# VHH binders against TLD domain-containing protein 2 (Tldc2): the designs that were tried, part 8

Target 1, 198 residues: TLD domain-containing protein 2 (Tldc2), of Mus musculus (Mouse) (a2acg1)
Amino acid sequence: MEDTLSGEEGEEEEEEEPAPAPAPQDPVEPQLTEASQVLGASEIKQLSLHLPPRVTGHPWSLVFCTSRDGFSLRRLYRQMEGHSGPVLLLLRDQDGQMFGAFSSSAIRLSKGFYGTGETFLFSFSPQLKVFKWTGHNSFFVKGDLDSLMMGSGSGQFGLWLDGDLYHGGSYPCATFNNEVLARREQFCIKELEAWVLS
Key: E = the ipSAE of ESMFold2; O = the ipSAE of OpenDDE; V2 = 0.75 times the mean of E and O plus 0.25 times the DockQ between their complexes.

## First folded at step 3 (VHH)

Design s02 (framework vhh_enristomig)
Fold by ESMFold2-Fast, scan of step 3:
Structure s02 (fold): chain B 198 residues (1-198), chain A 119 residues (1-119)
Amino acid sequence: as target 1 above (198 residues)
Amino acid sequence: EVQLLESGGGEVQPGGSLRLSCAASGFTFDDYAISWYRQAPGKQREWVSTIYSGGSTNYAESVKGRFTISRDNAKNTLYLQMSSLRAEDTAVYYCATDVYEGSTYEDYWGQGTLVTVKP
C-alpha cells in the first residue's frame, strides 16, 4: 500500500536469485570467540537481529563470565577496563531462564546513569522479547560499587544485579516498559556472561 | 597490604576429606565476597566456590554437594570443607578476593595449597 520512504539513486541492474547460495536476507550468525554457556545458536541468531546496525559484523568477545572468573561485580568492572565498545550481558537464573541486556557502552563504575537509547533489555520466555527505549527518560545504565542497574523511572530497575552477582531483580521500568525478565522479580544468577562487540 | 594465606592441603585417597583454610589480612574481611579457585597441572585456573559478605554461597557444578565453603568473620578466615574427593580434584587451591582501592579494585590471590587425590 505504501511506497518506500525514499527513492534516491537508481539501481543499475536487477539481481535475480542466488539459489545455490544462502538467501540474501538470511541473517548472518555472529562470530563468538568462545562458546556461550547461556544461549544456544538459535537464541544468539535471534538476538543478533535486534542489535544496532553499527555493530553488525562485529565479533562477540567474551570479557567476563561467572563460571570462569567467579561471582563478583567488582571483577566484572575491572575486566571491562580498557574496553569502550558496546556490551551484551547474558544471564541464566536458577529456573533456567535466559535474559539480559545490550549496553551501548562498556559496563563501568559511574557517578550517575550513562548510555544511549540503543540500550535494551531482553528475555527468552521461551519466545524472544526485546524491550527497547521508550523515550520517557534516559536512565540506561548505572554502575555502583555494589550494584549494577539498567533501566529505571520510579525507583525500581528493569535489571538489577547485586555486587555478589548471585542476587538479582527485574521490575517493569519507564525506560524500557519491560516485563519482568525472569519468572520472578527476585532471582539467583547461575551464569552471567559479558560480551564486548567491538 | 592485603594478604591471603592458604593451608590444609595434602595427600588423600579417593573418597577422603580435607579442610582448607585461608587466613586474610589487610582489608575489611566482613565486607567482601571471597572465593576458592583451583588449578590442576596443565589446565587453566577454574572457579570452585564463593561465599558472600552476607553468608550466602555458590558452587561450581563439579563440586556441588561435596564441598562446603564457610567463613569466620571474627577470625578473618575462609574455609573449604572437601568431602568425597576424586582424582579429578587434584589441584593447587587458591583463595581470592577483589578489594576496592579508592578508584578501582584489585584482585588478590593467595600462594595456593596443593591437594593430591591418589588411588
Scores: ipSAE 0.007, ipTM 0.389, lowest interface PAE 8.9, mean pLDDT 84

Design s03 (framework vhh_enristomig)
Fold by ESMFold2-Fast, scan of step 3:
Structure s03 (fold): chain B 198 residues (1-198), chain A 119 residues (1-119)
Amino acid sequence: as target 1 above (198 residues)
Amino acid sequence: EVQLLESGGGEVQPGGSLRLSCAASGFTFDDYAISWYRQAPGKQREWVSTIYSGGSTNYAESVKGRFTISRDNAKNTLYLQMSSLRAEDTAVYYCATDTWSGGEYVDYWGQGTLVTVKP
């Protein structure tokens, strides 16, 4: 017996412009061949959003990890043989800091710097920071028998790993204009993983 | 010629202790980092511990506080003192190091020594 009527107001704006459709987002995390001991599911998902389009959706294959393969850069180089795809290096130091690098190609012994501007450095502090190529130089990756270097241009390296894979360093460099990736410039590695994305 | 020879494995009860040895020859022992690895039946090999030339040590999380790695440079021998042993520590234990021979990279592995933790 009671009539309820809703009032009406103008429902259409005077200037109607079609809103562009939002870019589609893939909400799923990448498929890993094994569980990471460095990054959790949330960190993996966050980092995946910064990978180049050519590897989006590609599975991550664990080629090397210190917990299985031990602490030797020479062994990392050996395990990388036969792989040509891009690589994610994930590190945790003795202070529990998580950081690393994306390399446009496999980690290998080299006579000089190699790689492309897809290469970047990152850290979780705890928010993800990604340090992309600045365009100032092309000093992306260099693999010596006794050290691995990523980023340069100031006499120091954005990421430097000793051949023992125990000692490492991080400094601002012109290649990436990065912050120190760890809590301090010199750090000790607790865990390193190398993932191939192909 | 580089050789690594492990010894000291055997059967022990849970909570027991055992000391493994690795006798090394054919290289300048004190200049190299040397590691212990293990492989349990039906599982992949995993790293256990490393001792660096300067005496610093590193350990897998599962063995930290229970295992102690050490070296005797005068005897060219690596040790792994294992305490509070668990059934999950049952594995063949390997000594390993990296070196250069004939101008090429080589990693060397011993034959392994079996550790069995049984009630």
Scores: ipSAE 0.509, ipTM 0.772, lowest interface PAE 2.3, mean pLDDT 86

Design s04 (framework vhh_enristomig; at its last look DockQ between E and O 0.68; V2 from the best seeds 0.00; counts 0 for: unsure alone 64.6 < 65)
Fold by OpenDDE, look of step 4:
Structure s04 (fold): chain B 198 residues (1-198), chain A 119 residues (1-119)
Amino acid sequence: as target 1 above (198 residues)
Amino acid sequence: EVQLLESGGGEVQPGGSLRLSCAASGFTFDDYAISWYRQAPGKQREWVSTIYSGGSTNYAESVKGRFTISRDNAKNTLYLQMSSLRAEDTAVYYCAADEYRGDTYFDYWGQGTLVTVKP
């Protein structure tokens, strides 16, 4: 009685090699509704990498620019009416320095600071430096009729713009632990653009 | 009713000069920024110059050194002295004033005056 031990060849379940992680989708170049007078294609590409994922693939819509709309903070506020989406502020000063801010929401008049930790400051000096929220305070954005302020600490603002959008200032602040965004602490605005990313 | 009336437009040769005026009625410029804009045919309207309430002035880079904005508050009139005019300065020029009443923003615009710089 030859007990034919039928060797059950265990079918080695070929572990399906996990499908190669989808190649990191080449960062989708943002679509601008019009050309920027502040940033070039390279700077836009660099800056886009630092934007929140929620705005990835969203077009950039020019809502305000000084070359078109004049130098008026009040006009900026007005043109922001009806927008709720995040805003990219792009500035060029008298020295040709490019810098700005990302606001998690529309720029508006406010009694106090508003925004979220997605807010950041940036400067091209000449490399892009991004200054993110430190968590020390929540002084992200405040707007009144006379000034727009982004980041605050010890009476200084990371970015300050006057009511005429003619003069600005930048100082290190606790909100973003930023460097001076321009070559000088006080600067003249040559161009300002406000882009809505929604 | 606020009215802005531009005048002084016309045809001028390259290198020439022209003075635009904007007369305001029903509105005073004393406490507000007032501006010149222009729109060339087939182009977007562009900012040219602003005179602020404090008398400070700002100019688009394209007109800096050639144009001078001024105002006569007693006459409630805005001026734009244009010199060294170029073909690219051909446009309809608009006067605009910004007003805030409380928390409400108003902008006023004139009908414009045509400036043609042609040989």
Scores: ipSAE 0.202, ipTM 0.634, lowest interface PAE 1.7, mean pLDDT 91
Fold by ESMFold2, look of step 4:
Formats: sequence, structure tokens, C-alpha cells
Structure s04 (fold): chain B 198 residues (1-198), chain A 119 residues (1-119)
Amino acid sequence: as target 1 above (198 residues)
Amino acid sequence: EVQLLESGGGEVQPGGSLRLSCAASGFTFDDYAISWYRQAPGKQREWVSTIYSGGSTNYAESVKGRFTISRDNAKNTLYLQMSSLRAEDTAVYYCAADEYRGDTYFDYWGQGTLVTVKP
């Protein structure tokens, strides 16, 4: 039983140019603590769109790179000690191909495979391709003293790195249903970087 | 005690040559990858070269073709032959080795030898 009140009369509207819409907030772009020697700004932006939401807003901190720390898997493991957060491995090979992996957790020595389905492999050819977990197995990361492996099935690895961090390989594997990440199955590393996103 | 001791640094003119040595004691070289690093004033340390236990070698792009790493396992000595030296090669040069024993990491560094390439 409410009485309706008369509203105020409106006035005729003049044509007005629309006020500028507020600019959308800038998209979240990753903040790197230093420049990457592997990926440029365009590649970094493209890759960041595929990272899990839990790393959004965290800076990328360079923990290891071959030009500073040397071509040594053992030094990579050492520099990863004390970190438990997710890692980006960024590689450029001697043919100029850019590729790598996102690991859900730090790279470490391990007796078997570890990690979660957030882990993925990627390559640029030159367009980014991301190879996500297929669900067929859980062979994400395995760190031996003289090799690092990511993705497996039928005795082949999606990404394999030798202890010298110079020689590596890539094959299609059941974990990620990936293509060969480099131009060929065997490659030589020109630069490798490990970034923590925690 | 494990020791690494560099020697052979000094002043040279641009285009000159020097040979650095790194003598090791307290462990045998035969089973290790041994490396040279350098640090210029105001810059972060950078990797220069590694010789691996099997004898293969690797070099930073900035020194490839100008520097040669080698070792004499009988003398437990690592060498870096530097030629065509440039101003940007001015740095303290370090030799280094490392290992894991089980879960424990051991990192061995020398005190460094200064190389100065005159303007």
C-alpha cells in the first residue's frame, strides 16, 4: 500500500560527446627482477598468460643462469636450495629456438618423479605453444645428479638436460603430448635461466 | 683443507696475452668439472669457461675463440690461455670446482688473480 510519488520531470537531453570511459586497469604484467637473456618482452607477456593464477602478482626472480653461474646442473640444484615455489626454466639453444618448462615446484635432486599437473612444457616456433598435462601419468619432474627430466612415457622424455647443462633432448611424451621442443630431438643450450615465481 | 690458488694475472696492453694457472690441493682434479669465472669492478661475477672430467670444454660467448681452457691432471693444475685481450676482460679471475657428497654441497673457490688490460 505504498503511495507513488511523482518523480521530477526530466529535461530534454542534448547530444553530448560521451565522457571518456575510464581506462581499463592495466593488465597484470610480470615484473622481472632483471632482464631475461632468453625471452624478450613479447615472449614473456605471451607466456605469462598461461601461468597458473597463484603466481599472478609475484615477481620473477632470477635464481640461476648459465652465463653467470656456469653450465652445471649441480650448480642449478644448489641455487634452487631454499626455494619451494614454482619455477620457470627458459632455454635458448644454439639454433636460436626458445623453449622450456614451468614446474609447479622447485627443481631439486629427487629419487623419482614429483610435481603436479600445473607443470607444462612450451616452445616458440615463433608462436607460443603450451603443452599441458594430459592426465595419462604423473611423470612431471625428476632430478638426477647428472640429468634433469620433465615429462615421460615409454622411455622418452619431454625435456631432458645433461649434467653439463649444454646437451639436451626433447621427445613427445605421454605426460604432455608435446612436440619436440627444439628444431631436432637433440640440442645444445646457448642460455638457460631458472626463475622463481614465489 | 681443499685449496685453489690462482696465479698469472697482471697488466697487459690491448691485444696482449696472459696465461692464468690454478693449482689445486686437497682433492684430485680427475673427477671434477673445473671452471674459470671473472668479476669486473661494479659488475656481477660471470662464467668464463669450464673443462669437464671427460676433457670437453665450454666457453662464454664473449671469450670464445680468444681463450683456451686446459688442465694437467698430473699436476692438479687448471690453465686459462687468454689472447687478443680487450678492456672488457679486465677483472679478477677465479677458478672454482664443486661437488655433491650425498645431500651436502661443497663449493671451492680460489681467492682470485687480477687481470688489467690497459686503456
Scores: ipSAE 0.706, ipTM 0.882, lowest interface PAE 1.3, mean pLDDT 87
Fold by ESMFold2-Fast, scan of step 3:
Structure s04 (fold): chain B 198 residues (1-198), chain A 119 residues (1-119)
Amino acid sequence: as target 1 above (198 residues)
Amino acid sequence: EVQLLESGGGEVQPGGSLRLSCAASGFTFDDYAISWYRQAPGKQREWVSTIYSGGSTNYAESVKGRFTISRDNAKNTLYLQMSSLRAEDTAVYYCAADEYRGDTYFDYWGQGTLVTVKP
């Protein structure tokens, strides 16, 4: 990999974070096929600013939600079949906390971890916190029949959803160096939505 | 092979009660999470309640406190006790179960039973 235009004397080197981007003059607000029951317009706009450039401006299509489709991870997997694009998982728990994940590809049954470093976790506490890939490992998403896992590294998962889609957990993990996404490590899901961005 | 058959629907006045039943055959009932769904005229189908193989339950917010799901594994039967019925509860009610066997998905639905709440 090549160095920057300047050596060590002319510019900051190694893992330099860019200056904060100026507020967009022409904000791209996503077009949703239906209203979200988890996030309001302000939260949707805030979250959309953190999506990868390749999906900025793509419509959000509601593929699955627990209130319509039931509390079943198997149904989520089934309704993801035929979709290859990235997915936003939006969750609201028993305490009214809103959090979730962006997956670089569709949620699916898998033998091991899949996905890319575009994957991230987020929470509104109440300010948006986005937990991006640290580069430490590639344990982005793993879909078992009875659980969905996002982020790992120390035997704990950044986001863990039971096959019943009612019980879940969140722990700090090496993949995202995330905080607990809910107010507590174990939580109960009140609504889960899966949006495909393609 | 797998069959689900609902019964117990009918006409009631607002505030009334009904008990729906779903008779299951052709599978090991005890191992399945089984759900109630409903579809009102002109609306999309929506989830109502699930009872899991371990006996835990979950309910849609609109029916919580009014509906009670239960199962009798010895009789291979699922129940939905409905109380304080509202006009908005008028719908065809379906019981449903699903599973993966290996990588193959199976989706089982009953024929439905009509519940009409007369204003």
Scores: ipSAE 0.575, ipTM 0.821, lowest interface PAE 2.0, mean pLDDT 87
ESMFold2 (binder alone), look of step 4: mean pLDDT 78; pTM 0.785

Design s05 (framework vhh_enristomig)
Fold by ESMFold2-Fast, scan of step 3:
Structure s05 (fold): chain B 198 residues (1-198), chain A 119 residues (1-119)
Amino acid sequence: as target 1 above (198 residues)
Amino acid sequence: EVQLLESGGGEVQPGGSLRLSCAASGFTFDDYAISWYRQAPGKQREWVSTIYSGGSTNYAESVKGRFTISRDNAKNTLYLQMSSLRAEDTAVYYCATDEFTGSEYFDYWGQGTLVTVKP
């Protein structure tokens, strides 16, 4: 907390001007409405450093998670109604790999690709890697009734989630020039969380 | 009108078993994925299990190996066979499904059936 200044005692050679800060201050970690079952404090802090400046320090509100809300993409779309982005999708697969995506806006049903170049994919398998927009195309996010897709340009998707929210896939794509986010191209989701950063 | 009605709840000793049923009407049962959820006193609702139209199943880690979800499409009925029950399984159990009508989404929930595991 801030102290109240006192000018009663002092030396003859004391400074009159404020001294500059001695070292850079680390950003405060984001406040989460609930504990994540996918990422620990260290991973949350690491990922936060790559979020757009406009949402730095904003609280993360858990709007959907499979352990509470079940394994249904349709339910994810329903829970996202009334929220505006941006959104963090955090996933853990059958091998314990942690990965996901940052969407510049809410996850929703769409007729085509939407979103902005703030969108990125990430993986903690084994260390944090962030795959940012390459500028090659604008295929950020597409929400179909039976699948959610993030990143494209080669007929495959950087991140692809089946409507059952159990089956998923990850492939290199032109949008993000990403590596496969999991240890294998096809994976099974064990936990998915969707956080709105308001 | 979609209707889901749970039954089969009751009181049981730790280690005991119960079979829950969910009678469905007002939709083409065979075409829908249907899930079990539960809500313990003072806690938020949590997902327990889902069975998909094709017969595939998925389970919460806390119930895997102890609970078995199944469906009888001829009777439009969903089941949850619960075994090795624990005090922490005490909750109201709900069955649920969702539907897409036009461009809008709807989810449907039963009224719930109470399971009490007496320590």
Scores: ipSAE 0.468, ipTM 0.767, lowest interface PAE 2.4, mean pLDDT 86

Design s06 (framework vhh_enristomig)
Fold by ESMFold2-Fast, scan of step 3:
Structure s06 (fold): chain B 198 residues (1-198), chain A 119 residues (1-119)
Amino acid sequence: as target 1 above (198 residues)
Amino acid sequence: EVQLLESGGGEVQPGGSLRLSCAASGFTFDDYAISWYRQAPGKQREWVSTIYSGGSTNYAESVKGRFTISRDNAKNTLYLQMSSLRAEDTAVYYCATDVLEGGTYFDYWGQGTLVTVKP
């Protein structure tokens, strides 16, 4: 009887109905500062699922593209000054193939290879293939005056871009155990975009 | 002292032609790729064409087949021959190059030359 009276006078906590768990929502497409001319919405959404957790949901800021800034690796280096990375490089070649790389840090001139094991190569052939770090070596990114290289081993590069930013190459490398990213080992760049994720 | 100076802009009617020139000085012209860019009022700058030190050329899709880039290394001069001009080609046209100085790249731009295509 007394216990019943005590229940009427004071409850320890306010009676709250548990909030229903929010319904699953479609993953939000990343917010881009500009429209990509290399990847469509579906490809952007697919690629976003493979980005490191630390940049998931971060906006993509276009810092360089060949159609606006021209075909010059030197300009790419200049436009990267002041950015700490990470960077997505998106490429389309003469055959319409879409491929590229995720760099853990900004693209820059360097004395040797730099970057971390977050770095990866990718291609759409037409399904997305992501080539992650194998652990065999740490040859992630190297920026020379007249070439940019990503991935190495056996004297070839997973992705190689000439300073003219028109000629490129892709070979299997020990860093990523990648397939040739384009339909052929040597290709011509039709469009390159560099996006900073921060 | 690197200098780029464009000339040859003016008013033309649709379907007309115009030849732009860019006089370069203060660097070893033959060793560098040199590009044409344009900027229409209220729009961002866009790349038009590049000619590389070896003479190879590349063009924006919007101008391919209508514009021809060329260089005269003896005169340190870059050219853009524009034909079949359209209203959307109306813009200020800039000559630009990137020069390596002391291990660092510096971009150099001309002052621009205005091209107006009037119907």
Scores: ipSAE 0.159, ipTM 0.607, lowest interface PAE 5.0, mean pLDDT 86

Design s07 (framework vhh_enristomig)
Fold by ESMFold2-Fast, scan of step 3:
Structure s07 (fold): chain B 198 residues (1-198), chain A 120 residues (1-120)
Amino acid sequence: as target 1 above (198 residues)
Amino acid sequence: EVQLLESGGGEVQPGGSLRLSCAASGFTFDDYAISWYRQAPGKQREWVSTIYSGGSTNYAESVKGRFTISRDNAKNTLYLQMSSLRAEDTAVYYCATDEYDSSGEYTDYWGQGTLVTVKP
């Protein structure tokens, strides 16, 4: 009945206690186009839990790696052309430390800082630490011909990569309030991979 | 126009040595980083070594201590001295360089390659 009678204004709904939610299921493992030389299956699984919901379950496509494509930031920029989706940068340094960044969009040459607050830095020390956007500034990613920078504050970068893709640096920055990602502020890259998530 | 021409490949026994050369023309050689790549039969191309304009060098882990990259800027020539060669080093070896020009266009330059065969 559409109408209720006088003195019978609406119907009382019965309340019931919902059952407890089932235990969380294991996350779906991302499908990688190649095997990573930087992260193992456990690290990939852990890192995938921190990716934005919009890319959860998306395949990881290897666009660039130093072992195949050489140590050149210019070649990284070239191989990123035509990609607009988010990117995972995975690094292993000469000390065996694993760290990197998630960029909300493709790595590219830019006039200034670009990207969104989805961008984050991470390290395995050996436990995964993820350094998310603090909201203090929007200095996410900047691509110069001779350097790539992620996060900024006080003239230092959360992650800085030289154009040779061999020398790098990591410093605390206001963008991510990150710890130094490697064992020391200056490091040498052993392997770098760039994965597009689309 | 930029040209790269490799030479010096051949057949050697395991433990042997070869010196590869790459003759370059058409660009200011000493301003560029130049790399060696290789491609084994049925495999994708892989990076071997780079020498930067300032003279610093970098090497793939598989060749460290066995290969030495060098350049002669007066001769516009890149070299790869290969020692303690292994069967797994059998590949066509390429020299390559790249640039973003003043208009923002990327160009990569590759030689034709030189075959290195390591067999007992």
Scores: ipSAE 0.479, ipTM 0.767, lowest interface PAE 2.5, mean pLDDT 86

Design s08 (framework vhh_enristomig)
Fold by ESMFold2-Fast, scan of step 3:
Structure s08 (fold): chain B 198 residues (1-198), chain A 120 residues (1-120)
Amino acid sequence: as target 1 above (198 residues)
Amino acid sequence: EVQLLESGGGEVQPGGSLRLSCAASGFTFDDYAISWYRQAPGKQREWVSTIYSGGSTNYAESVKGRFTISRDNAKNTLYLQMSSLRAEDTAVYYCATDVYDSSGTYFDYWGQGTLVTVKP
């Protein structure tokens, strides 16, 4: 609906300026191509509130999950080939903790850090905590053959995943000023899912 | 040339046991994690178990406590000991690993599979 009327001034007609977008109502739960084994409907809805506006209403397409595809970072990279859109990484560890990251672009092998300040880390403890970019550095995502890193500063990573996708770590980092995402700094992955939002 | 060759599949009754083997060649076996996957009729391929280079193991929830993965690095062989088999374990079982080829390019390698049939 519009609350603004067009105006006309002088010899040249002025076109109506676009009306302000309607205020967001309660967001509809996103359509997932499969059920998540990591997050329930309530967690998905909560996390959706923190996604960038540009992906609002986009379906979540499951590209990779450890229970189906196995525990291999290299398989994750392989299955990301052909995707350029943003990615949600959802993790559950052996202690039952739920956490992860939003990457502004697909997970891939890289020579250095890539991504944008849309990237963030999150945890459910059990309340959702979102750790957004601080502006202190641009160390968003780095993909190596044997590790995936998200967030950095002082040699530690906000989220670090071993190439075997079994071992991981989380430390406070300057990129996100995050808390440890799991109950302790080192954890073992029980399930990892990668969802493309495009 | 990287090769994986599964064996040990067969027909078994519910509650029975089988041991699968996967003979590997063409790469430094003990430096890599190696996994078992399966594909049941009409289903997508799914992960079953992984054993890491350091000897630690992980299992799909559906097989935990019933299946045991192990490796013999001296023989370049991966094993899957299956017990308390159920009709829903009927599938072709594959072993798989991720390695570099001779040009430095990274690939995942799969065996041809071995059929396990659990008759209801």
Scores: ipSAE 0.162, ipTM 0.564, lowest interface PAE 5.7, mean pLDDT 85

